VHH binders against Rho GTPase-activating protein gacW (gacW). Designs and how they scored, part 23

Target 1, 182 residues: Rho GTPase-activating protein gacW (gacW), of Dictyostelium discoideum (Social amoeba) (q54g18r699to880)
Amino acid sequence: VTLTDKAQINASTIELPPLVSRSIDLLMEQGISSVGIFRTCASATALKKIKTRFEAGEDIDLKAENVDVDTVAGVLKSYFRELPNPIFPENLHEYFFQAMRQSSNEEIIQSLKDIIDQLSPLECKMIKKLFHLLHLISLEKDVNMMSPENIAICWAPTFFRSFASELLPINSFMIVNYFDIF
Key: E = the ipSAE of ESMFold2; O = the ipSAE of OpenDDE; V2 = 0.75 times the mean of E and O plus 0.25 times the DockQ between their complexes.

## First folded at step 9 (VHH; framework vhh_7ubx_2)

Design s2 (from r4 with Y100W L105F; at its last look DockQ between E and O 0.73; V2 from the best seeds 0.00; counts 0 for: pae E 4.9 > 2, framework grips)
Fold by OpenDDE, look of step 9:
Structure s2 (fold): chain B 182 residues (1-182), chain A 119 residues (1-119)
Amino acid sequence: as target 1 above (182 residues)
Amino acid sequence: QVQLVESGGGLVQPGGSLRLSCAASGFTFSSYAMTWVRQAPGKGPEWIAVITSGGSTYRDDSTKGRFTISRDNAKNTLYLQMTSLKPEDTALYYCAKGLWEYGDFEDYRGPGTQVTVSS
């Protein structure tokens, strides 16, 4: 993944882009119980304003500025959507299909672990943090109306692009089984 | 060029039913997932139902049990059967090609059909 945001990859420390880190942190704190999170559309103007600031290298305090959680969610998803390559590289998509063909949940989980291990350290760290958020959101589905399947629909195009619809089940599975996979 | 035309909307009383249709052209309909999206006054658009090319369906919880998505590939048509309609279902309803991204919604949907639920 070619990142446009400022990120540092050291031998012992990997820093996430501020947009990703700050957005996920804010959503973990304030967005988990938001009805329709990632499904409801935020203002395009609001998204653009926040994105522009992050792209300029500003470390925005989203909480202090009281930025709406739907706006933050939109900014986060747009970041991953606008990557030159999907966060799950296209060459790995076949392995997701193979994972779906396994006969047991344990085998599926192991296959997914193997796929995740093929990601770069930065990609892996971003995905782990993101799916932690998505898992937490799914646990509050009775409040926020966002089941694992609903969340998967919102993110699958970003993760898998041309195979988004076909890989919905595995995307949902990854959200539900977060702790076993990551 | 992708063309989608929604129909079947109208005025209905609470508890009533409507069946929406979406006529698709300009692409291999059977090869793509299709999505119903709605936009209520003062709100952003939201997907409410998805049907994959393989026939798997996904629905949001607010409409699950009341709305049913289906497709006829021979007719290149997408359907949304709505029952037990509520005033909060009042919205402009769109069909969209593929899994919808709200940021690019206008590029992959039809002009929409208005559904109004009112006593």
Scores: ipSAE 0.432, ipTM 0.758, lowest interface PAE 1.4, mean pLDDT 91
Fold by ESMFold2, look of step 9:
Structure s2 (fold): chain B 182 residues (1-182), chain A 119 residues (1-119)
Amino acid sequence: as target 1 above (182 residues)
Amino acid sequence: QVQLVESGGGLVQPGGSLRLSCAASGFTFSSYAMTWVRQAPGKGPEWIAVITSGGSTYRDDSTKGRFTISRDNAKNTLYLQMTSLKPEDTALYYCAKGLWEYGDFEDYRGPGTQVTVSS
C-alpha cells in the first residue's frame, strides 16, 4: 500500500485503501451482531485467497461475493498488522500512557485527541472509520459478546505492535469514547 | 523455541468441573500474557480467557464467569479452572503465548487438550 503518498493530500480528498473501506462497510452492515467478531478466526486459506486478490490490486466487492464475516474481519485485521509501521508507533506509546494518568475523563480525552492529531491525514481517516466500527460493535455487546475490553484484546497488539497489557485500557477507552476523541 | 503442552481434559458430565494445565518452556513465561483458546468441531477457534504478565485477567462473556484463568510463574504453568460445564463447552482447548492474535493463533499454541461434556 502507498500510505505516504496519500498523507500529502488534505483529508477531504484522501481515499482509503479499498480493502479497508470495503471491509469496514461490510462489517458495519453484517458484522455488528456477529457473535465473537474479531475473537473468532477465519481459516488461513480463506484469508490468503482474499489477501492475494487485494495485493493484485483488485477492488473486491466483498458484499457481492458473500465473503463471510470472519474472513472479512481477518482480512481487515491483517492489513493493519502488516503495515510497514504500526498505526500507533512506539514513539507515541509513552504519550498514551501519560494521557491515561490525567485526573479526569475530559483531560484524558483531550490528551488522546492531541496524540491522534499527530498522525498523518490518511492514518487519521483510517482509524476514524475503524474505531467507528469498533464502537458500534461495543454497543451491541449483549448480542455479539464483544465488550470494549474484549475488542481491545483482539486489536491493541495490532494497533500498537506491542503486547504491553497497559495498552488494553487505552484501546478500550478510545473505543468507548469514539465520538469525543475522533 | 516456544513449547506449550496442555493437559487435564477429558469426559465430564454436565455441571461438572475440570482444571486444565499448560506447561510452558522456551521463553520467559512470566514476561508474557497467556491465552486459553478453544475450537469446537466445525467452528473456528475463539479465545476464552486471557491473563496478563501482571496477573490481570479477562474472560469471554459467553462463558458467564464459569471459567477462571490463573498462572504459576514459578512452575511456568498456566491454568483454566472450568466449572458448571455445559455440552456447548465441548471443544479442543489450547494454550497460547501472548494476547489473542487473530489469524495466526496456530503459530503460538500447543496441540490442545480435548474437553467433552456429555451425559
Scores: ipSAE 0.221, ipTM 0.597, lowest interface PAE 4.9, mean pLDDT 84
ESMFold2 (binder alone), look of step 9: mean pLDDT 80; pTM 0.798

Design s3 (from r4 with G98D; at its last look DockQ between E and O 0.68; V2 from the best seeds 0.00; counts 0 for: pae E 3.4 > 2, framework grips)
Fold by ESMFold2, look of step 9:
Structure s3 (fold): chain B 182 residues (1-182), chain A 119 residues (1-119)
Amino acid sequence: as target 1 above (182 residues)
Amino acid sequence: QVQLVESGGGLVQPGGSLRLSCAASGFTFSSYAMTWVRQAPGKGPEWIAVITSGGSTYRDDSTKGRFTISRDNAKNTLYLQMTSLKPEDTALYYCAKDLYEYGDLEDYRGPGTQVTVSS
């Protein structure tokens, strides 16, 4: 085992929280075609039941229990919304505004890559997996009725807190340009 | 004290139209995005339209352009024009300050106005 191999092994062994990884995996498999995903919410009762079981440490087999897509989507968004520190730290929100002002898509993309580079390895892995899902959903908007802009509205309060409405354009840009940014 | 009061709901036949209003007070209305949200019986809430402080509008794509959000900043009033109404549009409709978020009291919701689409 070389020093380079240890660095590669350590990065590859970062594990996402089970709630995040299992929810995104189910949504990639079953949620892409779901009409209104993230816009339509499960009942508060259904959300609370699933969240309580995850919080108790249960490894829920969401597929075997046939948990509906909207409940899984709601649990996933709640996880990110309830983080003590936003997944995009608030001190970086000014840089999102600066990215929006760039004169070309290439400059916007580079600015966003610079912001992503400031995240921890775990944060980066979570955000890459999440935005991959959001991108895939946006590609099927004619089936699921969720344009990049609609998805951005659903996630903006979670990502940007008090700047949510002002940062809608850059939020949708990141969803559309996932592969170039992440 | 933020206050939002919805009106304009009622019983309407399939294919009909309604115009909902939301009277806002207790905050600088023109400085905030505003959202229309609906909640069907036994279901979770869902946003259906957003208008930013700058006037940009966003509508959920599933309505196929049947709903139009607008605002009159001089009257502190938010509107939702609904057309081609369907039974699945039956819900409590309420306005929210800023973008919709899940949970109680988030986005300073109003009490709502009932829309019922049936023959």
Scores: ipSAE 0.351, ipTM 0.694, lowest interface PAE 3.4, mean pLDDT 85
Fold by OpenDDE, look of step 9:
Structure s3 (fold): chain B 182 residues (1-182), chain A 119 residues (1-119)
Amino acid sequence: as target 1 above (182 residues)
Amino acid sequence: QVQLVESGGGLVQPGGSLRLSCAASGFTFSSYAMTWVRQAPGKGPEWIAVITSGGSTYRDDSTKGRFTISRDNAKNTLYLQMTSLKPEDTALYYCAKDLYEYGDLEDYRGPGTQVTVSS
């Protein structure tokens, strides 16, 4: 499944790429309390092996194969990093900046909802599932040492590319306020 | 051509202090965030501190109380003040332009400066 697949009309029936769904599921189960998750580097060789299999169309059982959570985290992030366009399209980046200028959290949240609604159904589904994971990780920051800010730093280049550093606050805000936004 | 040169590393005893410097050239230093990254033996690289072009700082929790990141835009220099050093801080320390993922740091970092904390 690619971001260009628009054959599915109903968002509820949209299937995530196996790499995304399997990786997030595994990390929700085994990665939330992992120290430095998304910040610690996995073996490049291990990453390549798993990525290659997913790219070949294999639906890998990551749990059954006991793939380490850092490798899975690396594979997941690399998927989004390697997209032709950032998962938050560049044309929406200005709206994130506008969201940051709002005077209340309620207004920021509403602005972010409006931005998310502009994503394609597949993008929206992927982002919701991803940020759910990131939020869960942030809740365990005392164990895994991954605060919302730490997580935001790890993902900002992937989400916003050239505006990664400038949009760190809103990235962190989205992680913290997941349930209100998504 | 982005050029970064780290310095200030060395051998220090536990509890000691070091101040790292990163001299930057080949880009408008003041316009970019800068990152300190380290790589310990047998481990992958990890960011430890970020300072934005606006001066906001972000630090990992393991070093937040001990390390301070700062910059001098007039000198195109990034700094890392390290205090209360621990053996686990032993690593090659890099500075990097902007924010980079741990797997892609080689493209925009210097050769690094070695920090060794040992009795």
Scores: ipSAE 0.529, ipTM 0.789, lowest interface PAE 1.1, mean pLDDT 91
ESMFold2 (binder alone), look of step 9: mean pLDDT 79; pTM 0.788

Design s4 (from r4 with L105F; at its last look DockQ between E and O 0.71; V2 from the best seeds 0.00; counts 0 for: pae E 5.1 > 2, framework grips)
Fold by OpenDDE, look of step 9:
Structure s4 (fold): chain B 182 residues (1-182), chain A 119 residues (1-119)
Amino acid sequence: as target 1 above (182 residues)
Amino acid sequence: QVQLVESGGGLVQPGGSLRLSCAASGFTFSSYAMTWVRQAPGKGPEWIAVITSGGSTYRDDSTKGRFTISRDNAKNTLYLQMTSLKPEDTALYYCAKGLYEYGDFEDYRGPGTQVTVSS
């Protein structure tokens, strides 16, 4: 399912795909302190069931149905992983490398802001909401054992594909400095 | 075709040490990050250590300080030095090409080596 199929584009308001919106909301509420969130595997069967329902256009109440946070996390990650293009387009990957070469955190942050501004409005909104979640998770690292680096490892392949390992530092940096970047 | 073969597993007492090896072939080993993954009984797979092509290492907090990941590019071999082993470290240990993604893990890992920590 393409982004266009799941998102409502209005002249005044862009709505996130229900899968993305509902999953992130649930995880913000119930998943922040979950040990190994995004690192532990969920049941493939459970993931498929939930994904299928979202793909069918169902706005699932994940909380009411008591869907476990690992399943929700898996569904959310799979959504971004299965996009035809990475959420950070490949043509922007070089700019992430350039950002890493900056001499100060302020310059890195500015470079990252410039990169984010090149995303489509929908992509920007999704990334902002996702990284807010990832930042919140990182703040609870003493409980959930998910440091910014751990989170970055989990998501880098989805964000940067072939350059996932090389861009781990900037991915972690983006998680830590969420409020300054977004 | 990517081939990975893990070895060095076995039975060890709590507090003991093991060194795992992973022999890699079918790809340019030095150009890729490598990951150690383990799967304990009744649990899903989890990455425990990553080493990039440039030599940077990342480790999960549960094994940090006890486990060390390293590589020998000349030998196309990945290593995991394990010390102060605990019963909860009992698992099947895999090496994987690249960063671990549980969705496609089977395609980029070896058959695994069993580590059992028991008194």
Scores: ipSAE 0.522, ipTM 0.790, lowest interface PAE 1.1, mean pLDDT 92
Fold by ESMFold2, look of step 9:
Structure s4 (fold): chain B 182 residues (1-182), chain A 119 residues (1-119)
Amino acid sequence: as target 1 above (182 residues)
Amino acid sequence: QVQLVESGGGLVQPGGSLRLSCAASGFTFSSYAMTWVRQAPGKGPEWIAVITSGGSTYRDDSTKGRFTISRDNAKNTLYLQMTSLKPEDTALYYCAKGLYEYGDFEDYRGPGTQVTVSS
């Protein structure tokens, strides 16, 4: 068992916040076919009600309460939007830009993997689960009307806390190439 | 102080056309992406078109190419040309500064203009 192995073992035992794990699990089960997922919002009142309960420590059974897909999607996005620091903080943005300027897809993928490896173990685990969901949604764009580009537009300000248009193709690339990057 | 004022909404028959305008002030308009967002009765808001500071456009497939976003940086004005309007396009239409963001668009949007598509 090496130091690297200890870090990997610890990462695999990290528990995701119930809000994140419950929301992603429901969306993987019920949300992939939902038209406009992440683009269409639930009401602010519905979002706040569910979010407040999670913040109070409740592990909500979202299926038993028949919480609709758009509310769950909004709660999940709200969690990442309200993190003290964005999941992709500004000190990494130039590295993301430089990665996309590499001459081959293989080099781009490796550079993105290197950036992802700089995130904390919890952040890596959350992002791996989240981008898996986003990838699955993108595969069903003919049903849900959410291309990788549309998903990227919905999530880029939340992931990066930046309005730079150059971040959009980075997001879509990571969604499409999920299995190679994460 | 960011100010956005939408206009050009109204009652339109199915199949009709409408041009929305958004007058912007209080920020350097040409430096920001701009977004059109709509909110139908009983539903949450959704973005429908984005134009970057460089002029590239993105739109959602739900409008099937019926909507065109454009900007005039000299007049600090954002536009949405809507054609082949359908009853499901009935909504309050907002312009927003920047890329669409669920929780923050209230601080960066106008009061909206109503579009009603009815026979």
Scores: ipSAE 0.192, ipTM 0.572, lowest interface PAE 5.1, mean pLDDT 84
ESMFold2 (binder alone), look of step 9: mean pLDDT 81; pTM 0.819

Design s5 (from r4 with D104E; at its last look DockQ between E and O 0.61; V2 from the best seeds 0.00; counts 0 for: pae E 5.7 > 2, framework grips)
Fold by OpenDDE, look of step 9:
Structure s5 (fold): chain B 182 residues (1-182), chain A 119 residues (1-119)
Amino acid sequence: as target 1 above (182 residues)
Amino acid sequence: QVQLVESGGGLVQPGGSLRLSCAASGFTFSSYAMTWVRQAPGKGPEWIAVITSGGSTYRDDSTKGRFTISRDNAKNTLYLQMTSLKPEDTALYYCAKGLYEYGELEDYRGPGTQVTVSS
């Protein structure tokens, strides 16, 4: 994530890109119980339209415009997928593997905290808000059919790129243990 | 170039079984996770089963217990054993390289094999 990625960095406050903040907010409000959220998406055309508007700097009211949650979910995921570098930088991927080798959940959690602390303030804020959403979705797995594992499969390529499949377990763990990690 | 060719689809009655195969070429098959994806009429593509290079499997809840994903690295082949088939399983079934994501390019999947479950 670059400093120029539609974010404002002030001395006291870091503002998320509108695409990220507004998308997550809408999904927290309307998407938590949506069956197959992040697994089923709207049309590529719908995705492109909304994405283009955000990229143009338009202040989109997703709720007022009745943008469907699958489209919003797709736009959010595409944002992170299209970053020049994964939101978890590649140089940190080894530490995720090390975290997986810990003998207790407490040690895993501590390792993950240490990894998160190595992120930039903006990255940290984005990840925290995103994983809060993912955690909330996972809590409704009986309704939306999106278990932590299902969610991890959808997001791991975006988070870990070439090590997506190997780091699926830790990705699921991060979703489940959100409050202890973040 | 990645090449994937699915086979084994067909018409089957409810409660029946099918075994799908996916022949892979153009990449080091054993080094990648593989995914079965299906697309039912009027719906978008959805992953149903994943098998990692290490052999770990993940399945969606709708097919868990009925479908089994496996691989033969020596044959560069991915399999999907389907049992207790239901009409709602009717779809075009694809195999995909890696963890297939919705909206990704078709370059990472085959042309698909049709599975139709009907009385």
Scores: ipSAE 0.363, ipTM 0.721, lowest interface PAE 1.9, mean pLDDT 91
Fold by ESMFold2, look of step 9:
Structure s5 (fold): chain B 182 residues (1-182), chain A 119 residues (1-119)
Amino acid sequence: as target 1 above (182 residues)
Amino acid sequence: QVQLVESGGGLVQPGGSLRLSCAASGFTFSSYAMTWVRQAPGKGPEWIAVITSGGSTYRDDSTKGRFTISRDNAKNTLYLQMTSLKPEDTALYYCAKGLYEYGELEDYRGPGTQVTVSS
């Protein structure tokens, strides 16, 4: 057993926050065909109730409690909205803009991968799981009415903590090209 | 202070058309994206159309092109042209400054105009 093996073992044990992992798991199982997922808001009361239980440390069995899809979607989005620092902080935004100006999709994808690699291991693990969900939702747009562009409108302000409309095509590109980027 | 005032709502028959207007003041209208949002009975708010400061538009796919967002920067006015209206389009319609997200832009929206589609 070497120091390299020990470091690899430690990195592989990073656990996602229960709110993130439980919410994404439920949405992958029950939310992909939900009309307007992430675009339709849940009751503020239902959202607050579930959110405060997670924040108190409870590992909620969302399926056993029959928590509705829109409440779970809202809880998940609020987690990222309320992070002390956004997943894609301001100092990375110009790199995202420059990536989209590359000549080919292959160059754009590589540039985006390089930006993603600057995030912490926990952040990378979270967004890999989250963007997988967003990609799956986009594949069912004829059922759920959520195109990559519609999903980007719902999520870009949260991911970047910015209302700059130039971020919308970046977010939709990452959703569509999930398997190549993450 | 930001002020948005919607108008043009009312009762229409299924298949009808309606044009909503949003008069904006208190900010440089041409510099911001603008959003139309609706809230149907028993549902939360949802965005339905976005127009950027540069004029690019994004529309909710569920309306299948029946709704068209536009802006007149000289008049500080945002528009929503609705056609082929259905009972499920019944909702309170309001405009918002910027890209709408519940809890992020509540202070930057108007009071709304009611659209009721009934036969």
Scores: ipSAE 0.147, ipTM 0.548, lowest interface PAE 5.7, mean pLDDT 84
ESMFold2 (binder alone), look of step 9: mean pLDDT 80; pTM 0.806

Design s6 (from r4 with S31K; at its last look DockQ between E and O 0.62; V2 from the best seeds 0.00; counts 0 for: pae E 5.7 > 2, framework grips)
Fold by OpenDDE, look of step 9:
Structure s6 (fold): chain B 182 residues (1-182), chain A 119 residues (1-119)
Amino acid sequence: as target 1 above (182 residues)
Amino acid sequence: QVQLVESGGGLVQPGGSLRLSCAASGFTFSKYAMTWVRQAPGKGPEWIAVITSGGSTYRDDSTKGRFTISRDNAKNTLYLQMTSLKPEDTALYYCAKGLYEYGDLEDYRGPGTQVTVSS
């Protein structure tokens, strides 16, 4: 399912795909302190069931159905992984590398802001909400054992694909400095 | 075709040490990050250590300070030095090409080597 199929684009308001919106909301509420969130694997069968329902256009109440946070996390990551293009498109990867070469955190942050501004409005909104979640998770690293680096490892393949390992530092930086970047 | 073969597992007492090896072939080993993954009984697989092509290492907090990941590019071999082993370290240990990818790891990992920590 393409982004256009799941998102409502209005001249005044952009709505996130229900899968993305509902999953992130649930994880913000129930997943922040979950040990190994995004690192532990959920049942493939459970993931498939939930994904299928979202793909069918169902607005699932994940909380009411008591869906496991690991399942929700898996569904969320799979959504971004299965996009035809990475959420950070390949043409922007060089700019992430350039951002890493900056001499100060302020310059890095500005470079990252410029990169984010090149995303579509929908992509920008999704990334902002996602990284807010990832930042919140990182703040609870003493409980959930998910440091910014750990989170970055889990998501870098989805964000950067072939350059996942090389861009781990900037991915971690984006998680830590969420409020300054977004 | 990517081929990975893990070895070095076995039965060890708590506090003991093991060194795992992963022999890699079918790709340019030195150009890729490598990952150690383990799967304990009743749990899903989880990455525990990553080493990039440039030599940077990342480790899970549960094994940090006890486990060390390294590589020998000339030998196309990945290593995991394990010390101060605990019963909770009991798992099947895999090496994987690249970073850990949720749900797709089995396509890029070996058959695994069993590590059992028990008194």
Scores: ipSAE 0.574, ipTM 0.807, lowest interface PAE 1.0, mean pLDDT 92
Fold by ESMFold2, look of step 9:
Structure s6 (fold): chain B 182 residues (1-182), chain A 119 residues (1-119)
Amino acid sequence: as target 1 above (182 residues)
Amino acid sequence: QVQLVESGGGLVQPGGSLRLSCAASGFTFSKYAMTWVRQAPGKGPEWIAVITSGGSTYRDDSTKGRFTISRDNAKNTLYLQMTSLKPEDTALYYCAKGLYEYGDLEDYRGPGTQVTVSS
């Protein structure tokens, strides 16, 4: 089974795909202090080895195999990149732009919450866990060198499947304001 | 068709400087963010610097103050000024259309220019 097949099986319930939950848990434990996390991606060879094993149906225990942080980070990003549709599909992008034009941060936050609430229960559960990780990474900028802006640069193309530069401050805002939005 | 061609790499002594260029064609250059990425032998790619369509720049904190990204929209050209080069900077350097994303950018990047810092 592929990474997307595992996600599809779990989409019949509210359980997170094991790869997603295991990767985020490992990164929460071992990745917060990792310099350049998500910016310094794993080699294509290391990533391919792990992805090939998952596609062959192996349910890899990433912690037990002591898979390095950058490889786990790359596997996690690849999962979201390879979804049939992006987490924030194009039909939501104008809503995101409209939200950022509100007159106060409180109104912006509420508008973003309304957009997030339109996602499926599984998508909401995944991004709540993922953005929690991204928020915690941003709080350790002085150790890991990953500001909210740097994290947004790494993740916005994956989340939105778009190169529009106006999406960068939206992504950064959601990382900073995680607890208010998610 | 998107085309990106890097130049300006070469062999340089530690402490030296290089200016990389990226000639862009096949799209409206001024409307897109542009990224410099590097890949050392046996390592994964990493972005170094991003410049938005509006001219805001972002760079890897570890290269802070040593690398400067800029663009000339009239010439459809992206630049990376590198100073105080270290052996750790040895890598293939390439430019990419848009914000960097591993895998997705393979179709929107140039072939790269080699930078080697050694004595």
Scores: ipSAE 0.153, ipTM 0.574, lowest interface PAE 5.7, mean pLDDT 84
ESMFold2 (binder alone), look of step 9: mean pLDDT 83; pTM 0.834

